VHH binders against Flagellar brake protein YcgR (ycgR). Designs and how they scored, part 99

Target 1, 263 residues: Flagellar brake protein YcgR (ycgR), of Thauera aminoaromatica (c4kar8)
Amino acid sequence: MAELSTPSPASPAPLDGGRGDELEKFTLRGARQILQLLQDLITHRGLITAHTGGGHSFMTAVLKVDEERGRVVLDPSPDPQANRRALAAPRLTCVTQLDGIRIQFPLVGLGEGQDKGRPALFAPLPAEMLRLQRREFYRLQVPLAHELSCLLKAEDLARKPVEVSARVIDIGAGGVAVVVPTGAAEFVIGGTLPACRLALPDGEPIELDLEVRNLNRQTQRNGTEQLRVGLRFAALPRAADTRIQRYIFKTERALNAKARGGL

## First folded at step 10 (VHH)

Design P2 (from K4 with A33I; framework vhh_7pa5_2)
Fold by ESMFold2-Fast, scan of step 10:
Structure P2 (fold): chain B 263 residues (1-263), chain A 121 residues (1-121)
Amino acid sequence: as target 1 above (263 residues)
Amino acid sequence: QVQLVESGGGMVQPGGSLRLSCAASGFTFSTYIMSWVRRAPGKGPEWVSTISPLGGSTSYADSVKGRFTISRDNAKNTLYLQMNSLKPEDTALYYCARDLDYWDSGTFDIWGQGTQVTVSS
């Protein structure tokens, strides 16, 4: 029953470590970039959900960046127990959004005190900040009329090479979800499918390596099963990335135009 | 569109209490620092108190510290000032103000019309 859909950029839930390798290109580590992004959160008055572990979180905001002391000043919770949990936590995972961009960063070494006579929480500047555009986690549902396919290079149960033409049901900047007949090939979560071919309109098929991320078996009304396979793009060349993003934006724009025309 | 409306002022005897309210509309109240500022007859504005966006950090002028409590209800877009142990010197028009700077209070961009507080025997 688990869906392949990615959470909204407005979701307060942290992204897990299983996506870490995909997220590296969206991670800021430059001190100047981190300072600027924190200042942008102050300027745009971004509210932050800070996760303290054990299913606990509280709302905060960056009140000030103290560059001289290398620390961020945060709004304490009006709930004293939330502040105690935060101070006891080895790490806070902070999640926010700015103009549809998801921002996530760790804070380690949280302390409390006063800033110019005002109660505050303090933490050293984060060593990294994740900055994800809406498109990086957005999944476009592929219209049936587009007949988008991906030729998968996989193995059967006897470990013999097999090629399976799979229908692409959704596509994003990080991967695709496809549908294959049950038994057409063996898929192992974490396994790599090398030299697969993604057929996009307006050009030759894109050759790419895919990693299997998830599997979902669905039973149709007539009792037949289909397998939904979530696949991650491994090391996508810039030209291929550009073509995939162009397809996504063009299709999304056309679907939005149809929806607005219906009003 | 952007509006702050104060209420709760009145006449009270020394040692009495009043609770002021400020209803905010036309902006995302929960993301802004908010302040109370007062103006006594014949004097300039005096900053009274400031509260952070989520309400976890508050500050007060020395003249009111220990007697006044600032609070906010972000679900109701309302700012409050609980005033206890009132003195004749607290007689003033009290303004709700949107504050752009947490560190140095005084960078206000919108104000309400004010609510009158009179402390007299």
Scores: ipSAE 0.269, ipTM 0.728, lowest interface PAE 4.1, mean pLDDT 83

Design P20 (from K4 with T31E; framework vhh_7pa5_2)
Fold by ESMFold2-Fast, scan of step 10:
Structure P20 (fold): chain B 263 residues (1-263), chain A 121 residues (1-121)
Amino acid sequence: as target 1 above (263 residues)
Amino acid sequence: QVQLVESGGGMVQPGGSLRLSCAASGFTFSEYAMSWVRRAPGKGPEWVSTISPLGGSTSYADSVKGRFTISRDNAKNTLYLQMNSLKPEDTALYYCARDLDYWDSGTFDIWGQGTQVTVSS
């Protein structure tokens, strides 16, 4: 049983290929829908982070949709090196957001040209665009090295109060997923765990109430069972929300820089 | 409150150089194409140059091509016009303007007060 995390609407990081099946329901493939979404990006002046591979990216924007030629017109980078990388890349992965909704799409066959003396980058219209509607669906997979934990205030099998330090395996704007040994505590879907403490790397633990959303039993290779518990933030103070968002953003940025190599 | 403030004008001799600046406030500067437009005494407005929102694309009027360079610093919300090899015909009040559409240019909604450039011997 596998559960995939969804991307943050605010994150500039591109999605990996392993999420394709889960993200199909958020993917637009109709020509009309694609044209309307690109026009919405123009109307709202949406800035786009274009990833060229190898850890490289640059800021761009859709300047025009040329329906007659079936292409999109992008603002080139003021950095000539970024434009050379983009033109050399087999694919651009474009990431933006509109009204808190994450939008991601590929561009292949990028070229450079001019129209009425105006230099621009041109690419065929994308065949698909990802439009992720729900902020609370995003989950960052927590690096094991971060040792993120959440102290849960729960009940044991005899309904006696127990505190369980659970390892956080993913985190998002709407909640966390944790793993605990089977039998360490009892969880009821829809139940609330009050005054739990989430330990982020920098600063004091965050005190918060968590609602149990899902339970998945997993058998490890050594035959032991773990319980994966999905927990929703029942109420999140603005300061706590800000700290969690900063952790997610910084961690994604660091993982992308490391995975694709520094420059 | 949307505002554009030009500076850097002055008097120079033919062949001289000036650098104009335009400070923008009250909007997300990096989302808009920006233009320079000039008006000489007794003449209508003449478009001089436009730069795309991120600064990767520029265009120029034939009368200034090769002599003027438009640029922008989105971190400082500032537009620039570097003017070289100035001619008496370049004498005008220079305005920066917010351009609503870089590709379908010509619709300007916000203008500065202008800065005077005088080229004379």
Scores: ipSAE 0.291, ipTM 0.747, lowest interface PAE 4.1, mean pLDDT 83

Design P21 (from K4 with T31Q; framework vhh_7pa5_2)
Fold by ESMFold2-Fast, scan of step 10:
Structure P21 (fold): chain B 263 residues (1-263), chain A 121 residues (1-121)
Amino acid sequence: as target 1 above (263 residues)
Amino acid sequence: QVQLVESGGGMVQPGGSLRLSCAASGFTFSQYAMSWVRRAPGKGPEWVSTISPLGGSTSYADSVKGRFTISRDNAKNTLYLQMNSLKPEDTALYYCARDLDYWDSGTFDIWGQGTQVTVSS
């Protein structure tokens, strides 16, 4: 039994509030920044999934920003039940994507009315908007041929130190996902694994501290269970960051060259 | 391959009804407001109705308000115009048009070929 990994920025599901501290750096609170982002959604015709709670959502769009009244004008659903759910909800969580950038914002105080005889849903401007670049969530799927590994310094069930060589399945600017056999070590979400060693091609392994962010139990076709562990780089020296970014960039270019060769 | 294709026009007596359809292809239909525009013989184009991208908001010309209903099915990429209580003055070629601005007077960039509606006794 394990917790599922954090949704990608392309997912319509809202991001977990348990990551609030980490998401603060991506949160816009300036009135002009919020107005500009809402206008960008209008200009690019961004479709929005509005979550009303209880697993319910509907599609909408920002039709207009009324700066004078401090309101957004939203396209109502053609489904009256969806509109009733939205109006009854204490809060809407709006999720959209613009050029690979995940955008998420709350709307509180939703009302209905008409402007120039046109039905609309109105809400006060959000006090904050999350603008999470795809680059922050971008994960390079590590080619099997690269045999990338990370030596994890963890603890077993008896709280004794154990070293586990884990296969790296994806890597990004903020961390890695690894696979370990079920029962190889005990992992606790939020726990820190000190002095782990990431083996990249070309050069010495990188020593780094990793924080456990998520756990996902998987069963292979042959019935073998494995644990997928999402790990965040806790403190990354610039030299190490440079090496990881170069590996990602080099591998992306090689993969893109293979894809373009088919065109 | 961006196109709009209208259908459903025909001959009808005053007081009758017709339902026009417009099939859209080659673009993300749900991102755009859509409009119906008509042209009577010897006259310029007259805007009839507009519907918002998701279909929750509509607007109508005074001449058709209360008689015509615009709607859309985004899953089928189809725009509709239900025309009731038709009058001889409604006789025109009816065009489906992609509308770039729902809230201002429409700017249209893609037009269909039109479908003829004739209201006569």
Scores: ipSAE 0.489, ipTM 0.817, lowest interface PAE 2.3, mean pLDDT 84

Design P22 (from K4 with T31H; framework vhh_7pa5_2)
Fold by ESMFold2-Fast, scan of step 10:
Structure P22 (fold): chain B 263 residues (1-263), chain A 121 residues (1-121)
Amino acid sequence: as target 1 above (263 residues)
Amino acid sequence: QVQLVESGGGMVQPGGSLRLSCAASGFTFSHYAMSWVRRAPGKGPEWVSTISPLGGSTSYADSVKGRFTISRDNAKNTLYLQMNSLKPEDTALYYCARDLDYWDSGTFDIWGQGTQVTVSS
């Protein structure tokens, strides 16, 4: 399903596969393959965004693979609240990339401790790891100058209808990621937002239903909080799909020309 | 292009404090563990402290544990060493180093020029 995205380490979002069969061929379950991939993350110093649920995440890294004890050693957050959320979570969803390839894996049974005075988070080795080619799950990062927006029809915390104009951060064939102020609306993973309106350049807004697939809460140094919401296109008409694909293609060409000095 | 520049050294009396800084440039600072290593005149290098890439894990040599605090600001590409309760034995050139293996804390590939710390009465 084209709803999948390829996030950067700075603003990652978990992949949500609409077709399990498509993701299965990219899923590693062999113990040796998993160990090698984790070691590659150490060797290449890959930063990991660990999602703890409820839109919360923190940055971490694999510091060591302890084969004897069957566990990974992770860099704790310098924020104690993030560590407490992680330890309380039933599962972490870890997202990173290696040489342009997206890697995603779950960690269950997170604990904290220290080894020879070095604090760390510990988790059993994951039973599976997803390894995906970046270009196959490509999302266009929308230029700020385009002011691409989506009018969301959602509910506030009191379950009252509310309309939120959200800035589109990335867009792919299967969906968009948007940013909303924290508290502007309530989003539930799996919930449907009916009759939303996606404003693309050159033409009328596209009316479509959006399914909430993921949430990622972000806090800036000034204390400003924003919620990044990943949204899947539900039942996208062919004409709308064509317009979205044309926008992606045209924007990529323009960005590539700019990077090449207008060549 | 890749460089580390230390600052903040100086002369201080026993029991005093100093804060060392290391400005990193030319590489993705947040991807690497960073260390402080010192060398007293006529002695070999002594590892002092290491901090993990995201700053959530730190380690210290027994000689400085409880007195020194390592920290980093990844947004500013800067490493720090807060040195409290300084002793004459802490007199040394202090180097900032890029650490290739956080868990081992013994493999460094890039070093700064060093900043001198002198603790004397």
Scores: ipSAE 0.460, ipTM 0.815, lowest interface PAE 2.5, mean pLDDT 84

Design P23 (from K4 with T31A; framework vhh_7pa5_2)
Fold by ESMFold2-Fast, scan of step 10:
Structure P23 (fold): chain B 263 residues (1-263), chain A 121 residues (1-121)
Amino acid sequence: as target 1 above (263 residues)
Amino acid sequence: QVQLVESGGGMVQPGGSLRLSCAASGFTFSAYAMSWVRRAPGKGPEWVSTISPLGGSTSYADSVKGRFTISRDNAKNTLYLQMNSLKPEDTALYYCARDLDYWDSGTFDIWGQGTQVTVSS
């Protein structure tokens, strides 16, 4: 039980400030909405990763929203050093996820104290909260006519390097799902496939690292098996992210125009 | 599926010590505050202590402050109660309970079977 051989997901990293324009539509700034979302975190017992800068973070939870004093009450860390780092930080970036919805918010002016002998961390209510709806993880079903492919760098059954051209069946902001013939390569959940190449219609293939998130064996109507592989974008450059997003929006608009009887 | 199992009770003389344990299973232990509640013969339940979900905050009944220490190991899904300087008045069946509201504490939905603590000379 001390040793784990299967990879576990890493702690969620904060979304970068350079995405400000893209995330504005998901940002709550109204006091009522902020209070409601914080209450939702209490009701659903959302565990929060609080980032204190310098690669440091600790796990916390909202214990109470003090509407009268305009502050949030957080669970301190049982590690005194983590609490000292948090109190010294100019800003905490809090990240959590409930039912596939990513929630992120800053806390500034963190203090510590007690209420009726109960230690707690206190901070003024955040001025803004990001609530990235499940729809932001929208997956475009790739039209067969687009012949979208991804060249995967993987290992075969004998653990030897192999390159597999996989058909992309869906694509979103966070990753792709591909279809691979059974036996063409071996995949391990949590494994990283470095330097894969995603071919979009316009421009050179995008070189990117992919993490295996899920594996689903599917049997076709004629009895042949195929493997559906869910892949997460591990280290996506902004230029690549922009190109993928533009492909998704352009294709979605074209499909919507067709569905409305325009074309 | 969801259960709490206490252990560590027993007989001890006044001034002695005991450490109670509670093993939790079937739910995300670190998402909940946890409490110890005791029931002495012929009396109703008395809240003893509560610990916050991540363990950074604790609260105690006045009758046990300075003598008892609540702690948790979220990696092991285990709650503890270290009881020092035990008195005959601490004689009771001790229950581990899942606490739905740390800050306004008192709402419990899951209870263990209890472990007996007897303090006598």
Scores: ipSAE 0.580, ipTM 0.842, lowest interface PAE 1.8, mean pLDDT 84

Design P24 (from K4 with T31M; framework vhh_7pa5_2)
Fold by ESMFold2-Fast, scan of step 10:
Structure P24 (fold): chain B 263 residues (1-263), chain A 121 residues (1-121)
Amino acid sequence: as target 1 above (263 residues)
Amino acid sequence: QVQLVESGGGMVQPGGSLRLSCAASGFTFSMYAMSWVRRAPGKGPEWVSTISPLGGSTSYADSVKGRFTISRDNAKNTLYLQMNSLKPEDTALYYCARDLDYWDSGTFDIWGQGTQVTVSS
């Protein structure tokens, strides 16, 4: 009944590792940043879903960060079979959430042992950790009644400038997905579309630069083809960010209220 | 409201057994290490046992190793202490406590009212 689209940062499912560039800006590789984030998981008592592969996972928590030995200490599962699967796995993919921030990291070289009579699972510190804010991950499916559009400034096949009015089908704090007729313009992944105009119901269009992130060809029920273009907000000004977030929040609240009210 | 309620204490003869329970409410039980701490009349508190948040790791005071078993049921928000081969020296008021630091047990912020265990001949 509601036109809300999630992946939620609270989802235990791992994010697609094939994104590379898309997730790079959210990836921490500094040793001090990694240590601090692991310590934050201890301080906030973040429960972790550890994926061992083959559809198997178990619940764990970081008990300690051992800086001297360069390792993290994890709570073993009370299920011995889950621990055996974890120890046999080539890697664990750990997923958790703190304060609406999705955190994901790999652990390689898991072992078991004891310190001062306390059994635990031990792994070397991860070389990288993914840290995603709730807002960057969430996508609102735009209600058709809102008639949200984005005027794209692109080029045709002859490199001639063209303006294309594209329908916005989803929106998040980090970007939009739009649909355009096939052949209306040429899009190149990684290309920048300058001075595009996003029309929100609450006033003047927002002028912003968009980066092409992905392209998907879609065939409609009537046999016509459309191109779905994923666009990232480049250098989004604070005022524009605030307006987009306000639109998303108001629309979510209205859809949630309608769903609960049965209308 | 955060609350811990102990039960299962009583009188038993040396060599007997008792099972203590602690019902937790008002917080996410599975996020915290939990401990049992006892206080004998006229003595200070003595740490007895700790269990990790998910229950995969346990630790015991030397005085109770091999005789006591700590366990938890996170689905029921309940902590347990199975006490076997009880000795007169085990006579104390037993407290359930929320442990803020599993790895260095000793920082407790929430305590129950306690349950009395008396071992006498």
Scores: ipSAE 0.363, ipTM 0.771, lowest interface PAE 3.4, mean pLDDT 84

Design P25 (from K4 with T31F; framework vhh_7pa5_2)
Fold by ESMFold2-Fast, scan of step 10:
Parts: sequence; structure tokens; C-alpha cells
Structure P25 (fold): chain B 263 residues (1-263), chain A 121 residues (1-121)
Amino acid sequence: as target 1 above (263 residues)
Amino acid sequence: QVQLVESGGGMVQPGGSLRLSCAASGFTFSFYAMSWVRRAPGKGPEWVSTISPLGGSTSYADSVKGRFTISRDNAKNTLYLQMNSLKPEDTALYYCARDLDYWDSGTFDIWGQGTQVTVSS
């Protein structure tokens, strides 16, 4: 039951592209587009997870785009070992998000140095950047403070009806991802859960028919097992669609305001 | 809302040490470079030190190089300044500031109230 689901836009895990042709539609190769996207990461202060291979990664950020020298300036890790691993790697796979849109790009030829006495990591501008801007891929990570839940109408192993209150971890125009304890209910990819109830702030629960799209078993460090279930909205009344979109917009606006602080 | 609150100042003898702290709230701390700026009586503001958003890059004014160390704990939303080998000339009100453009000349939009450091025998 461990199946690789499509990572959310906020997931730090790189996309494992077994279909380069499918991802081509979302790949930017124009020099101006690449420069603008990197500058947008600076302006919106996008934090980057840089994967160095062998399961290792570190957090970085673009500090500057040097158009004259054709390079990006990256924040080094405060951990010297992480910097040594990065410099030894043949390439970095960089994963970030901008306004909920997933961005992924390679960096090759990483070096270290300083400019005006400021230590930094330098890399040539990437030749390509992946930007997943399809409406159906956008997922808002639900703030913990919202305690969003969805009451699922499912079946147990004996196909008897069971109700499971699941925590909503992300939400988009096309669906939600929820977490349930393993064994709480049986889920089948492509199966429909009728008359589920999504609890949003400010109003009565929304009644929804949900289609199971993906399943991912997760094991916590203490050995506890959880099931992450990706659910697609099978049909939405206009009023429900409006409420979901309003929640997403309002929450994004609040998160953006909080991130920018003094603005 | 958005604020920076300094602490850890006080009186110390020349050659002594102090550690300043700055607690940030109301914004995503790890998005921003942070700086320490001081103002001595009768003087204008003097930039002391800056640290990059993730803490991997630091820079210092020539007057404090080798004596001061800037650091940050992004999990605790806190900026620090470890001050060693203090001199009477280090006597000033110390401010932490949010830095909008780490790589180019610093532009500060949020300031703390300051914490007083007095170095005297």
C-alpha cells in the first residue's frame, strides 16, 4: 500500500520524473523566464530545500541573481558538513514553492567564495526550471491552528459502514489530503466516499462526494503508522466551490501578510 | 504584531563579555537577514553585524571583527550577538533590525527598542 503519490507543491521531496515528456509542458528554458523566476524567489523569500544525493539535503535561499556573471548566489548552511556535501555533489536538486506553486531546478558546478567579505555558495544559472502551475496541482497547506477536519463515510474490512474524522493537511480547488490512523477504514484507489463532511471555519460542514486518488502509508519515528489519503472532489455545488475557494484565498492572504510582516 | 525585542545588555568591565538576544515575532523569521546596529551617545548609528536568513553567511564591521559573533536560532525566532573583549568604545544602545537586502547595502524596515551596553571600569 506504499505507493508514491504526486508530491504537494509544498513537499520538499523531488519529483521522480519517469515521464520527462509530461513534465516538459511545465519546464521553463528561456533565459529571461529563468531570471525572472529566480528573482521572484528572492522577492517572495522562497526557502529552498537543496538535495545533494544519498538522502542528504539542506536549507538554502537565493541571495542574489548575478546576471553579468550568469550565476546564482546561495545562502550556505550553518553546518559546515552540509556545505562540504553540497560542494562534493555532482548536482543539487533544488525544491521550493512560490504562492503554492511547486518549483524544482538543478544546479551544477557549485562553488564557494565570497563577495565583499560575505561568504556564499555560487552556481551557474540553471538551464531549466520546473514550474507546476496547473490549477489542479495547487494545494494550500492547512495551518495547524485551523484544526480542519473531514468526516469520511467509508467501509471497514468487512465492508460495513464506518465514519472516520480525518485531519485535513492540504486543500486545493480539486480536492484535499487527509491523514487517518491505519486500520480505521479501508480505502480503494478509484473508490467513491459519498456524503463526506468537510468542516471549514465560518459555516456548516460542506457535504461532498470524494474519490480516492492516492494512498501513502507513513511510519512515525515512534513506530506509529498513519495513512495519508488523497481525495478528489467528485462533484461540487457552486456554493461549496465558492466557500472552498474563499477559504483558500483568505488563508493565503493571511499567510502572505504574516510572512512579509512589516507590509 | 510585528516586533523585535532586545535583551542582555548591562554594565561590564573592559575585557568582559556579554551576550545580546533579540526575540522576533509577527513574521517568518527565517525569510530575513538580521542585523545589529549600535548608537553611542552623540554619534550616528553604526552598523555592527549581519547574518543571512539561514545563518550560513555573516559579516562584521571592522571595529568588531574577531571580538563579536552574530548567530541565530530560526526554530526559536531569536538573533544573538556574543560580545567578547569589550572596550569602552563599545558603549552604546544596541538595536536589532530586520534586513531586507542582505547582499546589497542593508535596508532596515523593523527595529527593536534597543538594549544598553556600558563598558566601564
Scores: ipSAE 0.537, ipTM 0.839, lowest interface PAE 2.1, mean pLDDT 84

Design P26 (from K4 with S30T; framework vhh_7pa5_2)
Fold by ESMFold2-Fast, scan of step 10:
Structure P26 (fold): chain B 263 residues (1-263), chain A 121 residues (1-121)
Amino acid sequence: as target 1 above (263 residues)
Amino acid sequence: QVQLVESGGGMVQPGGSLRLSCAASGFTFTTYAMSWVRRAPGKGPEWVSTISPLGGSTSYADSVKGRFTISRDNAKNTLYLQMNSLKPEDTALYYCARDLDYWDSGTFDIWGQGTQVTVSS
């Protein structure tokens, strides 16, 4: 699998923390990033499912981030038994969604108290928060060494069929971005390019129908102009989807291994 | 159609009880704190009570502590105020209000037309 599974919004379940390097790239550990994400949950009024273990959970929300005391203030459950279970738990696993992005974090050392007569649950700020983007938003930056290319079937200025070998600069579950020399072909937003061929490092090229989504002209320092073209997979066969996901997964693992600075 | 509609007011004798309701529509009720605010004849508005989004935290004005209970039913998009041991001083028009900031400022942006509570012999 190329990406972490996203559970249904109607049935949130905690993601397995033992997924190793796959979760690390989505894990925020900086104090300012954690504070900002918690503040975003307040601003966007994100509801949180807090899992207390043993199949038990309750609904809560972040009411305040107390930066001075290094703690988060949570809405207690109106059910006193849910609050007792939470306080007795060695940890809470908090799960929420923000604009389709899954957010998960642990809270340890949960206590109860009051501030100016208002009951609340208090916990130290989490040391880490998982922020998992939805599958369709993730884009792998393609390493130059992979020389990933897509043979585009397009038209020239005279509307004659041409084949253009374009360098793939990023790839995701929903499409690719490619770079084409200026003047090599004409592209129209919303236009379909049939039977294009995506050359992955392992195996035969994948035949794909691509839809033009965006166009951006760029000029390099040497004066060379190029066109960046965003392309959507119009209808992706299961076998092709599996090969693309395998490439993304394999490449991410290799990049993560290199980031560790292997001796 | 963002609106709040109060009901349940009426006339009651001192020591009596009333239960106010507020029906919310046109927004995600569960994600907002909600408040009751009253205006007595010849006086300015007085905050009465607030409840957190999930209903686990409540706060009350000193004048009503121990007598009034705020609650909510998020499945029904309804806010309640149970008023016990009513006093003549509780006579007022009672408003339901949407609270944008439960913990700090208590900023209200939507409120209803109010429901009249009269406590008299």
Scores: ipSAE 0.553, ipTM 0.850, lowest interface PAE 2.0, mean pLDDT 84

Design P27 (from K4 with S30N; framework vhh_7pa5_2)
Fold by ESMFold2-Fast, scan of step 10:
Structure P27 (fold): chain B 263 residues (1-263), chain A 121 residues (1-121)
Amino acid sequence: as target 1 above (263 residues)
Amino acid sequence: QVQLVESGGGMVQPGGSLRLSCAASGFTFNTYAMSWVRRAPGKGPEWVSTISPLGGSTSYADSVKGRFTISRDNAKNTLYLQMNSLKPEDTALYYCARDLDYWDSGTFDIWGQGTQVTVSS
């Protein structure tokens, strides 16, 4: 028996799910913006995980942005096999993070060469770069011991109002993921659940509106079915935002102290 | 805080070999290019070799090309210089240096104390 963890949004794996229109607002397409962001990766020494497909990746870095030739210069892998896979790939998906910002961009037309005797990988400037603040995508995995819950106001399959107490499994600045038994309520992607109540350990439940963003039906190995619901905070008062952030920070510090202490 | 400590220098005869090491601490080693720079008695500093942050790209001064090999172990925060076919003119104090710009001519901000290499009969 193996236990499987929910993948962290802070993982170097590409953001390949979700609606493209949701990520469009975070996508840079201007040539000047792209050049500036690539230069920021050099200035702040961002390490890049380059995904070559088939589950393969290697570590690289931007060594130079060549504005005159319209290309980026990348550090080759010390592993020749990784470089061969990269050159054979029709596309690289590059993922990095810098000062709480997640950056992702494609590179196509990768080649190898030298400039003044310096071996490098070369690619045309990307046509687009995704730039996400860490605050929007970071999710704290909620410890089971916290028994964090959110009372959802929804409708059942007969369109009758129901209140469902859902277990919160992760929480971030932008929303929560909850688990409910299959059939407990009907959820529609893009639908709003008004006046839900999020229970945090410190103080009264927070009343807030939640937008349904995603649904994932899960069947456990014991045959039980549950629905994982991704919910976005539609509008969050400053006091509620502050309490959620304090919970996240306190819980992270407690988890880090436990991991580091070893006592 | 930031520290670079060279070792592996010594006295060898012409045609001999030495391997220099540089132990780095106090910074994120794998995000910086690293260089070897030497200073012979009565001369200014001479750049010898540079290696990129991930180690996939290297460059050498014409005077050492084909004889010296730069490498790094990012898991151990250590830089190396393998020196083969040593000549009397390779006699110098060898410095490990942190390179701020791999692609352009090196700009160095942190230096070690150096390790002495003497090539003589």
Scores: ipSAE 0.480, ipTM 0.829, lowest interface PAE 2.4, mean pLDDT 84

